# VHH binders against Sulfurtransferase TUM1 (TUM1): the designs that were tried, part 3

Target 1, 304 residues: Sulfurtransferase TUM1 (TUM1), of Saccharomyces cerevisiae (q08686)
Amino acid sequence: MPLFDLISPKAFVKLVASEKVHRIVPVDATWYLPSWKLDNKVDFLTKPRIPNSIFFDIDAISDKKSPYPHMFPTKKVFDDAMSNLGVQKDDILVVYDRVGNFSSPRCAWTLGVMGHPKVYLLNNFNQYREFKYPLDSSKVAAFSPYPKSHYESSESFQDKEIVDYEEMFQLVKSGELAKKFNAFDARSLGRFEGTEPEPRSDIPSGHIPGTQPLPYGSLLDPETKTYPEAGEAIHATLEKALKDFHCTLDPSKPTICSCGTGVSGVIIKTALELAGVPNVRLYDGSWTEWVLKSGPEWIAENRD

## First folded at step 6 (VHH; framework vhh_6fv0_2)

Design b7W (from g5 with Y57W)
Fold by ESMFold2-Fast, scan of step 6:
Structure b7W (fold): chain B 304 residues (1-304), chain A 120 residues (1-120)
Amino acid sequence: as target 1 above (304 residues)
Amino acid sequence: QVQLQESGGGLVQPGGSLRLSCAASGFTFSDYWMYWVRQAPEKGLEWVSTISSGGDWTYYKDSVKGRFTVSRDNAKNTLYLQMNSLKPEDAAQYYCAAGFEDYWQLSEYRGQGTQVTVSS
């Protein structure tokens, strides 16, 4: 099971109307690929948002000492950010993004890993807008309407949820990644095979040896970008995606998800967990860390 | 700067075929995922199909599966939609749009689109 629950737009609106004890805080976790030439901060400040939203900047809420983009934050960085946004541990957080299900799974996962008690992933904001549910169209000057709080995370599932570079490199070097794990890459097939460029010009395309391509869009509805319903629908979607991309999934093996920089890898991680796949971890550094740290002899091209 | 020019629409009988084209300029076409979207009378904008930048990945709206085929020619900077067994429900203004990976960005489409009318 993921460390958070999915919630439909209709169920979210009902929750807001019925919740009498805890504050419900919508979280805009929009992040855009650099090549898209969009500004997530400007969009939060100037475009319609769910009323009373805070903005969670995955680039800012990151490991400040890492040279790699939006690496998982330290406890201090996370706690400071939550405090500055006015989040309290008793808040029910409902995470969304303006793309649909792109960066919001990463935010929901981060909140869950840091032990926030109740986290929902809205499935999804684009449907929420389409159904004409309430929006705040005002322009705002701050990333939170709430006064500063004192947030202190009490537990972390980081060791259970994250594969670091050292573990990943040892698994690849020993050949164990291919033999003992299901390892999936959420980037497009062309980026995986080395035939399409990466969004960052200084990064070559290709893949980590032992990984299989499972593009993130293959596990979402192609029209609405929603996750399929748990049960038959998500299982059928997963089986089709595995077949279409010539992937194998052995449920007796642990699973590792990756992508370009650790964002879209959480999309497939979430779908796998909704389908009942146990022991799914994220290689947080993903392709960008792998390439910059390992060297060219550890880059595979074409299908394995 | 980005310009997308649709063509190939027209009047066709139910069960007929049309081939739509979209000529792209002002950007590196081969780096972009492409989409066909339509606006039918009395309805909002609807997604129809997606094709990856290399052409190796395609998706279709359920109602057009088996009838429509999307393709692209990166050497010619052109996107195509082959429409077979056309139904009255397919009548719409058809637009092409450009985006990145599976992200569908309607704000990137350009021009007037191409009108498809299905009647006897």
Scores: ipSAE 0.077, ipTM 0.543, lowest interface PAE 6.2, mean pLDDT 88

Design c10I (from g5 with L106I)
Fold by ESMFold2-Fast, scan of step 6:
Structure c10I (fold): chain B 304 residues (1-304), chain A 120 residues (1-120)
Amino acid sequence: as target 1 above (304 residues)
Amino acid sequence: QVQLQESGGGLVQPGGSLRLSCAASGFTFSDYWMYWVRQAPEKGLEWVSTISSGGDYTYYKDSVKGRFTVSRDNAKNTLYLQMNSLKPEDAAQYYCAAGFEDYWQISEYRGQGTQVTVSS
């Protein structure tokens, strides 16, 4: 059972017109790389949004005790955030971001892992805008148009969905990551190989030993950055990406996805799940936690 | 405020060459992957080429491989597309875009692009 489902802009508009029982809440989960010098909060408050959207701050809704960016939130942090945004358990949440399919998969995944019953990922907001579907162009003063609720998450799929540092380190140290897993890194090939810099200047590039590069853009449509449709289209896209980046995928092995900080890794996790790959988990700390905790002896560069 | 200004288009005969330029401002150019995309009359936007932030990785649409070369000058905040052996199918309005790791959709275009016409 997927933690969330994809929904096209047209299907979303139809859902809004036909849904008579549940409140539909669009969720702007836009997150920008710091080097872009863009402000996701200002953009939510001042730029056109899907009507009645809330803003989900990936950086704020995170583990407050971790020094690493946007690590998976505690139940308390998540529940407080959902309550402050006015989210109710029976709401249908439809997640999008202003980049396309960049940070919204991470938000949709977080909502699903925390047990929210009905979550969609809009595939994608840029297509929604291009098709001239309804937008609220007003400036707003708050991150939610809804009154505060009392949200209590009742289940968590965290243990099933997330690989922590300790598990990842043991898999790498033992050599089992390469031997027993499909391990994919969603960052660009240059960052993976150590020839292009990380967005954070204090972090070296390179990759976790045993991982294969599967850049997140390679699993999306090159023009629209949408996920290909389930079935033949996603299978063809995945097969081409694996071939282009010299990766293997053994369906008998479990899969681990990673990236820079746990955001873009969900892009490839989603595509793999759409293609029918079972048992796909995310290494939440990803490259940033790996290099800060493990030391330079655990950084691989180039391809052997 | 992100601004991208394209130039260098024009009329060329089949088999001819053109060099497009894109002047960027309002962001740290060297931190961004850059893209060339094109739109022919009555067609949607079509991806043409990608160059990584440092210029070490380039990617091309299959139909332009071996004919087009993308490059960048980070000191001048300028992106280039060298177009050789131009075909009638290459006629389009050409736009540059900024993104990160293959996300050209984050860019808001500045200017009207640059028109490439291929005819005798």
Scores: ipSAE 0.292, ipTM 0.664, lowest interface PAE 4.3, mean pLDDT 89

Design c10M (from g5 with L106M)
Fold by ESMFold2-Fast, scan of step 6:
Structure c10M (fold): chain B 304 residues (1-304), chain A 120 residues (1-120)
Amino acid sequence: as target 1 above (304 residues)
Amino acid sequence: QVQLQESGGGLVQPGGSLRLSCAASGFTFSDYWMYWVRQAPEKGLEWVSTISSGGDYTYYKDSVKGRFTVSRDNAKNTLYLQMNSLKPEDAAQYYCAAGFEDYWQMSEYRGQGTQVTVSS
């Protein structure tokens, strides 16, 4: 059962025109790397958005007890946030971000893992704008146009979807990660190999032993940053990316995706799932938790 | 203060070659990923090529792969695009842009462009 489905800009506009029973709530889940020096909150409040959008702040809707950035939220944090944004469980949520497909997959995945019944990922907002579909260009003062609701999540797929640090460390220590899993890292090849720095100056680059580099942009259309969902295009894109980055994908093995902090890892997770790869999980803590918790002896700079 | 200045465009016959340059000033060039993007008459912006901040990693639009080569000289704050085996479909205004990672649409800076015309 998929946690969310992709929806094209044209199909989304048709859905808005035809849906008469359930409220359709667009969700701006824009998040920027700190090094980009951009402000996602200011952008939501001041730049054109899909009409009636709410803003989902992945940094705020996170585990408040974790020292690592935007870790998967507790039920209480999630429910409180959805209630404050006015989300109801029968709403159809359509997630997008201003980069295209960067942080919106993480939000769509979070909503699905928390059991929200109908979630779409817009493929993508950049195309929506290019096709001149309706935008609200007004400045707004709040992150939601809806009155506060009483949202209560009832089902969680956390255990099925998330790999925690203890599981990851045991898989690496035993050598099982390389032997029994397809493990992919969505960061750029330079960060993976240790030749380019991480956005955080206090952490080294390199990779978790047993992982393979599958940069997040390699599974998206390079011009539009859309997932190539037409016909067999996603399979051709995956095959090319695996070849270009010298990666192996064994469909009989379970798959684990990772990145810097658990955001871009969902980009490749989504593409793999669209290509029919089963049993794909996210290592939520990703490189930042790994390096801070494990120490330098567990940093690799080669492919093995 | 920030400026990207493209040069090297011109008129060329099909199968010919051109080398574009982009001179950057007013920012720390070596910190930025650089892109070549183009716009043909009556068409939108089209991504052509990406090069990482250190120059170690390059990416190309499928239709130009094997014909175009992107490079950079961080000591000279200059980006290059070597274009070989030019086709009529390559005729466009070519722009350089500076940004982060493989998201050329998140470019913070863009130049005014240099025109490439391919005609027999």
Scores: ipSAE 0.311, ipTM 0.667, lowest interface PAE 4.5, mean pLDDT 90

Design c11F (from g5 with S107F)
Fold by ESMFold2-Fast, scan of step 6:
Formats: sequence, C-alpha cells, structure tokens
Structure c11F (fold): chain B 304 residues (1-304), chain A 120 residues (1-120)
Amino acid sequence: as target 1 above (304 residues)
Amino acid sequence: QVQLQESGGGLVQPGGSLRLSCAASGFTFSDYWMYWVRQAPEKGLEWVSTISSGGDYTYYKDSVKGRFTVSRDNAKNTLYLQMNSLKPEDAAQYYCAAGFEDYWQLFEYRGQGTQVTVSS
C-alpha cells in the first residue's frame, strides 16, 4: 500500500465541495529535469494553478548536507518548510504537478513517509485542466495563501521506504541485486543503455549493474500520463511494459526502484504498488549518486 | 522565435497514404524529443507518436502501430510522419510539438497544423 491515495480530478472537485471540517490544500510539486530548460518556481507564479495552492520545492526541501540533488529531507528541514508554507497536520494535502505524474509522486511519497495523515496524489493535473475545472490564472511576484503554522512531524517511514547507497553497493558487489531483487530504473531506455545523454552534462549515461529499464512513462496512460485504475487496467499496463522493455518481475522478490536522482523512480514505485507488488523501496540517490560515488567500473551499458 | 511549421496533409481515400513534415526553427532541434499530436473537430488533443532526440527510440498510439512511422532529420531540423493504410478515424488536424522525454504535454510550442481528411 503506498503512503498516499490517488484521487481523480472529478473526485477532488467533489471533495472540495463536500469537505466542511478539514482544510484542503493543493500542493504544486512541479520539478523539471535540468535539460528541459523550464523553471518550476516561475511557472507556479505565472501559470494557472489550482486555487489556494502552495508550492513544494523538491530541490529546497532536501537534505542540506548531502552533495547529491534533492535527497530525502531531514525532519528539521521538512518541519520548517511545512511550517513556513502554513501546513497543519489535519490538512488534507492534494499533490499535483504540471507535467502530469512526474515529480508529484515524489512529493506525495515524501509527505507520507514523514507521517502526514491525509495525502492524495491528483491523477492528474493535465486532466484537471482538460476538464475545465477551476484555476487561479493570476500572475504574481509571490504567492503565500496561508499564515505560518507550527508543523511537527512525529512519524517517519524512511527506514522502510528508502535504500541507501551502502545497501545498494553491497547488493551490486555481491551479485545479489540481480539474484534476490526486482531492480528497476525509471530513466528512458537510451539513458539506461548509454546511447542518449543524461540531463546533467557531468553525468555519464548507462545503468547500475543488475537493474532493468522500466521507463517512467511506461506504467502510465500514454496519452494522459494518468495511472491506470487498480485491477485489470494497471495489470494490463504492467504486463505490456514488462514485455516491451524485456523485463522480468518475480513477486516473491522485494523490489527496488531508481532513476536519475530519486524523483521519477517514485512514478514506477507507485504504479507497482497500485498493481499489488509488495515490498517496493526507492534508492533515493539513484543514478547520480551511484556514478559520482562508485566510479566507472560500476557502470553498465546496453543490456547486460 | 520558436517556430514549428507542418505540411503534407490533404484529402485521401481510406487505405491511402500521406507523409507529413514539420520544419522546426528557433531552438536546438537535436536536443528535443518530438511528437505528433492530432485534434479532431470539437475534441481535445490526442497523442499519436513520439521520437527521441537522437531518433533511436520511437513510440506510437496503439491504433496507429504498424501503419504510421515517425522519423527525423536532425541536420535539416525536420520531423516526419509516414501514414499508411489511413482510416476515417485518422482524420484530424495534425500538429508537431517539441518536448521532453515521452511527456508530450510539456510542449510550449506547436505549429498551426496540417489537415488530414479521409473520405470516399
């Protein structure tokens, strides 16, 4: 079971209309790959948003002591950020991003791992826009719809949800990653195989030995980038993706998801969990930490 | 000044073929994934095909697989869509778009489109 629930645009609009006790706070968690040349902060301030949205900056709400991008935040960084945004623990948070289902799963997962009680992932913002549901189209220099609060996280599921570098390196070095785990890489096939460049110019392409390519879009609807419904639809999508990318999935083995920097890996983690795959964790440092910390002997190319 | 200019549409009988072209300017074409999307009257945009920045990876809507082929010429900043065995359901305004990975919804720019009509 993921630490958050999916909600459709129609169900979200109905929830807003019917909820009279708890504040519903939409969360714009848009984050873009550096090569896309887009600015998520500018887009939050200048492009249409769901009314009364806060902006969750994945890069800012991160471990400040780590040299790797947007690693999972410390309790202090997280609590300070939530307090500054005016979030209260009894708020219902509904997370979305302007791509559809790219970075919002990472945000929803982070909120759930930190123990926020009521978290939804909007499935998805692009459909919300297509259906002409209410938007705030104002262009502003700053947007802060809620007064500062005192947010104190009390639970953390970090140990259950996250694979660190030390564990990952030992699994690869021993050969156990390939033998005892389903290990999936959410980056595009070209990045995995080493034939297309990484978004960061200083990072080589290729993959962690023992991983299989399961690109982040492959478990989403190809047109809308929504998650398929639980049951037959998600199972058909998963079966097709595994076949298309020549991957195997053994449900008796635990699963580890990865990507470039721990963002898009949550896309496939969420879809696998929706399909009923148990024991799915994220390698938070992902490809970027792997290559910077491990060295070139631990880079695989093509289909090994 | 980013510009995408589609051409090659027209009226064709069922089972016929058309080749669409998209001439791109104002950006580094070889850095972008490219898409063909279409829109029938009174309907929203529908994704048709995707091609990676280097041209090595292509993806298609299930209903067009085996009939449509996307390709690109990075030296000429041009995207192509070869459409074979056209069906009435394929009739639409066809647009090219530049975007990121397989997320065609991220495109900021699309051209004015080229009309494809399939009838007797």
Scores: ipSAE 0.342, ipTM 0.677, lowest interface PAE 4.1, mean pLDDT 89

Design c11G (from g5 with S107G)
Fold by ESMFold2-Fast, scan of step 6:
Structure c11G (fold): chain B 304 residues (1-304), chain A 120 residues (1-120)
Amino acid sequence: as target 1 above (304 residues)
Amino acid sequence: QVQLQESGGGLVQPGGSLRLSCAASGFTFSDYWMYWVRQAPEKGLEWVSTISSGGDYTYYKDSVKGRFTVSRDNAKNTLYLQMNSLKPEDAAQYYCAAGFEDYWQLGEYRGQGTQVTVSS
């Protein structure tokens, strides 16, 4: 069951022209790695956006009780944020980000997991710009295109979509992760191997025992950063990525995706689902939670 | 348009040296971390080296440490890989890539590559 669907820039523009019943709300879900020293809120306010966009900050719309970055939000935090942004349950949400396909999959997934009925992931904003589709180029001090609503999420797929630390630790400790699961890490190969630094200086590199490296860019078009189309294109991309990174994928086994903090893990999760892989879940805490909670004996290094 | 053009590959005997270059255009080269990756026939893509945007930090695959040196010239928009004491296992197509920590980020992820062959 898909939680959201991909939509091309051309199909999105056609949807905006043809939809007469439901409000279409573009969602700028841009998030930058802290080391990039960029400001996503400033960029939303000062750089061209799709007209009538709201800004979804994955750092702000997160579990406030967790010490780990942008962990999946509570119902209250999510509902309050959607209400303040003026989102209604019958809105069609179309999520994008300024990097391409980086943080927007995480946002689209969060919206779908919280049960929002109609969610699209724009594939992608960079192509939307390149095709010269309509942009709002105004520079503003604040932007709130919709009046406050009363958003009440009524269904959550959290239990079906998220692997928590306790489950992940037991799978690793027992050796079952490697034996019974396809476990993929979306970070770069050097971070996985322990030879390239993590973006956070307090976090060592390496990987969770039993995981295989599947860098997220390997499942996107190298030039446009778009997902390949469903069918032959995504299957060829996935087959090549698995071969390139010496990964195996057994379709009879469930799949778990991870990354640094639960953002890029959704990129590979989405591509695997597009390719028809069933039972794909996200380890939300990912590498950051793993190393801070598990200790050094549970850090694997090198590919072998 | 982002362009990455690798050069400097060729045939070398075991123990020999090669210097690879990557000419970058279409983006602000000095803002990006740069990567060298390689792929041998019937093997996966393998990370080789990383250099930070200012050149202050360099990282290497264990099997190439002490033999390979990555460097960059931000004034010339050029990335380099000096390869010494080459082994048959180093034979591969070598690619450069631009990004931030993740070599797939913010730019074209790799160019056409340059072939390195190590044999007599």
Scores: ipSAE 0.013, ipTM 0.256, lowest interface PAE 8.8, mean pLDDT 86

Design c11M (from g5 with S107M)
Fold by ESMFold2-Fast, scan of step 6:
Structure c11M (fold): chain B 304 residues (1-304), chain A 120 residues (1-120)
Amino acid sequence: as target 1 above (304 residues)
Amino acid sequence: QVQLQESGGGLVQPGGSLRLSCAASGFTFSDYWMYWVRQAPEKGLEWVSTISSGGDYTYYKDSVKGRFTVSRDNAKNTLYLQMNSLKPEDAAQYYCAAGFEDYWQLMEYRGQGTQVTVSS
């Protein structure tokens, strides 16, 4: 039961042409790192989009009570957002982002965790544009292609998919994270080792004790940022990345993915799942929550 | 003001070598991921290589692996591309760029370029 499936641009265009029963709703889930100084909402309104796309704002569709950025939304926040966007439970949602495979995996995962029945992750929008598939190039002040709906999420996989701070802290404190888990950090090696700054200037770099660096780009094609195909291609990519970054992966152990704020951690989670790794969860708060809640004794630096 | 100034291009025969340099100023060079990208006449920009801000992570286009080596000297604010065993298909205007992690598509700054010509 995967939470979502990957779909190529060609397969997506074929699906749009052949689907006669269910509405297909493209979802622009573009989110940018704060240091990039880009505006995802402005880009949705002013740059070419897949026709009839809705905009899924990862920062807005989040836990309103949490001080940490874009934490997993409550059922009420999620249902209200889906209703306002006009999403219906029988819609086929196809998620993409303008970077390629950066924030769209987080959105696809969120939709799947909240029990949306049919979710695809487009692999990826950059290739869709390069192949010259249909785009809506209009520049608009507001865009609302669907009338408001009454969306009610029916099932949640939150407990199976998310590691909270309390669980993570106990695993680190006991030493069990390093002994009983594969724990991966999707940030760059320099951020992990404490030699490169975090995108947020008030957050120190370094890593959670017991984690291994598995930079998110290492599991994607370096030029196109697409996921390798399931089977031999993704296995070869994963094996190379593990070797290049001196990581170990024991498939008999459960796996936890993390990053800066819970976005790019889903990139590596998706690649691991595509490669057939079972029991992969996300530490949603990731590095930002970890450093703000933990003391400096819980910040590791260097690899050896 | 941000400045990226490429140099080291020129005419070389197939199998020859060139070393490109990019001098950076006007920003904190050591905080930025750096890229080499190229553009042949009547073609789009092609990514060639990426190097992380600390130099600990390098990535290459498949067609240049084993032939090109990217490096940086943060003390001198300079990016390098050593190009060996050059092929006619490597002929292009080469640009250095600064931007965001390993996503070269989101380049913040780009230089004016240095021309590489491969001809017998």
Scores: ipSAE 0.260, ipTM 0.652, lowest interface PAE 4.7, mean pLDDT 89

Design c11Y (from g5 with S107Y)
Fold by ESMFold2-Fast, scan of step 6:
Structure c11Y (fold): chain B 304 residues (1-304), chain A 120 residues (1-120)
Amino acid sequence: as target 1 above (304 residues)
Amino acid sequence: QVQLQESGGGLVQPGGSLRLSCAASGFTFSDYWMYWVRQAPEKGLEWVSTISSGGDYTYYKDSVKGRFTVSRDNAKNTLYLQMNSLKPEDAAQYYCAAGFEDYWQLYEYRGQGTQVTVSS
């Protein structure tokens, strides 16, 4: 079952009005691709946010020993960050991002993997703004309005949720990835096929052998970038995306999602889980780790 | 200076065709995903189509699928929208916009628009 639940803008506003026991903490988890030339920190400090939001820096809350971008954080890095932001374990966290549903799924997933009890993903912030729900338009000087806390995570689902490079490489080398798994790549079709460049200039395009392209936008509403509702809507969206991108999904097989650096892969992971697909894991290092560690002989450019 | 200049709009009969163009300058066009968005007199801004930076990936609003085709020429810094089988409901001011990935709502730049009218 999901490590977090989706919440609509209307349901979120109702929750804020009715919740009398637990503090509700909105979490701006905006992260931009380097090629976008946007600044998520400046945007949090200067642009309208949901009142009383904290800023969750995906790049900073990461494994400090890894050379790869925003790899899943250690317990110490995570706990220190939550403490510095003033998060308490009984807080209800509601995660959003300014793109809509881009980096916020990664943040919500990280919070859930680390065992935070009450996590929602706002579906989505752009709809929240369009519906004219309350915003704080002031400029702020800090990434949290709350005093520092003492946050200690006690449970981790990391081993259940994450595929590391060693496991991924053995699955590819043995041919087992294509044979025994549903393996999806959330990047655009052009990046997957090697005809469109990666956002990072030093990274070649192409794909991990055995993966199928399932672009992250294909599982979201194309106009609003919201997740379709659980049930008929998400099932219809998934069936259409699989057909449009000539992908297969065998629900008896475990599923692995990937992308460029482990962020947008959580978008499709969340949609698959919402559609009832079991045993979905994320290859955290994704394409960037794969090409830097494996070498050019392990880059595929064709669909068979 | 960043500039997006739309052209190709006009008056067409139902079932007719138009080809819209958007000339881009002042930024590296090939780095940006491009969008067509429109606004009808009685409606808000609505998304029509998206094309990836390299042109390999396209999205369309359901009501225009099979009728509209988006394309781009990165050597000429130009975006196109081929509109076939035009319907009265397609009448609107059409804008091109530049942004990131398939998130049209996060556009960084938008043009002044070109008017499309569909009537007998």
Scores: ipSAE 0.244, ipTM 0.635, lowest interface PAE 5.0, mean pLDDT 90

Design c12Q (from g5 with E108Q)
Fold by ESMFold2-Fast, scan of step 6:
Structure c12Q (fold): chain B 304 residues (1-304), chain A 120 residues (1-120)
Amino acid sequence: as target 1 above (304 residues)
Amino acid sequence: QVQLQESGGGLVQPGGSLRLSCAASGFTFSDYWMYWVRQAPEKGLEWVSTISSGGDYTYYKDSVKGRFTVSRDNAKNTLYLQMNSLKPEDAAQYYCAAGFEDYWQLSQYRGQGTQVTVSS
């Protein structure tokens, strides 16, 4: 199961109406690929948001010492950010993004890995808007709905949830990744195969040897981008996606998910976990760290 | 001055065929993923098909798979949708949209649409 729970728009509205003890804090975790030429902070300030939302900037809440984009944050960076946003440990956090289910799974996962006790992923904001649930349509220069707090994360599930570059490189070099793991890449098929460019012009396309392409949209409803209901629906979606992309999944093997920079990899990680797949980890550095650190001899372009 | 202009709609019998075109101008067409989206009377927008910027990868709504084929000509800045074995349920206003990746809802630009009517 994921380190957070999914919540529908209707269930979220009901929760807001019924919760009398804990503060419910919606979290806009919108992040866009650079090639999309959209601005997530401007959108948070100028477009309709769920009332009383905070903005979780995944680029800002990252490992400041890493040269790679939005790597998993240190405890200090995370705690400082949560404190500045006014988050309390007993808050119920409900994470969403304006794409639907693109970057919000990464944020919900980060909160869960850092040990926040109650985290929901809204499934999803696009449906919330379509159903005409309450929105704050104000356009503001700055938005800070909560006073600064003192947030201190206690437990961390980093070792259980994240595979680092050293482990990934040894698995690829030994050939063990292909033999002993289910390794999935959430990027589009063209980027995986090397026939279409990466969103960053300085990064070549292709894939990590031993990985299989499982594009991030394939495990979501193609129209609404919602996660299917747990049980029959998610299992049917997973089976179809595996068939459509000629992937295999052996549930007796551990699973590693990756993508471009560790964001969309959490989309497929979450779907696999909802379908009951155990031992699913994220290669946080993903394709960008892989190519910049490993060199061109470790880039595969065609499917095996 | 971005423009997307759809054409090729019309009235056909069930089982008939139509080919829709979308002429694009005012942006670098070959940099964009393209989508076909439709809206039936009194219903919401419904995704139909996606084609990658280079044309190498295509995706379809399950109900149209095997009947519809999306393609593009980047030299002519034109997107196509070949619709075969048309059903009454396919009747809708069809729109061309431009965006990035698999997320049609991130479309930056959308056209005015072309009407498809299927009746006997």
Scores: ipSAE 0.340, ipTM 0.673, lowest interface PAE 4.0, mean pLDDT 89

Design c2K (from g5 with A98K)
Fold by ESMFold2-Fast, scan of step 6:
Structure c2K (fold): chain B 304 residues (1-304), chain A 120 residues (1-120)
Amino acid sequence: as target 1 above (304 residues)
Amino acid sequence: QVQLQESGGGLVQPGGSLRLSCAASGFTFSDYWMYWVRQAPEKGLEWVSTISSGGDYTYYKDSVKGRFTVSRDNAKNTLYLQMNSLKPEDAAQYYCAKGFEDYWQLSEYRGQGTQVTVSS
């Protein structure tokens, strides 16, 4: 069971209509790559949103001491952000993003890792809009309609969910990553192989030795970018993706997901967990931290 | 460096057919899923079709199902879109796309496009 549950647009609308005890707080966790030249903050303030949404800024709610982008936040940064947004521990949080299922899985995962009791990932906002469910089309001046709260995270699943650089480096150096783990890279095959440039011009493309390419789009519906339903649909999608990218998955081995900076890696982590794969963790630093900390001898460019 | 070049557009009457081509270079074409997307006047970019790297899986926008067929020739690094029973609503600039991180709607690797006009 992942740290959050998927919810369809129809089920979400039914939940809003039926829930009489707990406040339901939609969370716009839209994040865009800088190269796309889009503004997630302007979009939240000016474009249609699910009524009563807050904006969760993945770049701001991060480890302030890390030189790497949007690394997992400290308890203090997270608690301060939740308090400023007016979130209460008894709130039901429903996370979405304007791309579909790009950055919202990272936000839902972060909320779950920090121990928020009830978190849903909307599957997905673009379908919600297409089905013409209620939207607030007004322009707003703040990232939350709620008064400031006092949020204190009481539990953390960081140790269970996150692989740090030191652990990852030892697994690669020993050869155990390839032998004892399923290790997947959610980036495009071209970035993995070193033939397509990274979005950040200061880092080379290629991959961590022992990883297999499993591009995140391969585990989502190609039109709607929704996750397939649990059961037959997700199993068929995963089997096809593994075959298409010549990957192996041994369910007796633990799994590690990675990507560019720890965002899209959660997309494949979520799909694997939906398919029933146990013991799936995220290498939070992902490719960006790997290349900046490791020497060129630790960059692979061909299919292993 | 990724390059995509579309061709095959033109003027056709309602009910007519066109075959679009996309010549790809600068990447291992056979390893990537490919997309056809279009943009009509006064409308945003919309997805039309997807094909998997090996051609085993194809997906279509509901309004074009049964009329359009996507295919690929990996030996020629070429993507195709066969368009039959064309309707005025199909008039648009058509692009092939390799998605940046495989999200077609955020793809920065699109070609220049080929114009499809449907008129009597």
Scores: ipSAE 0.013, ipTM 0.415, lowest interface PAE 8.0, mean pLDDT 87

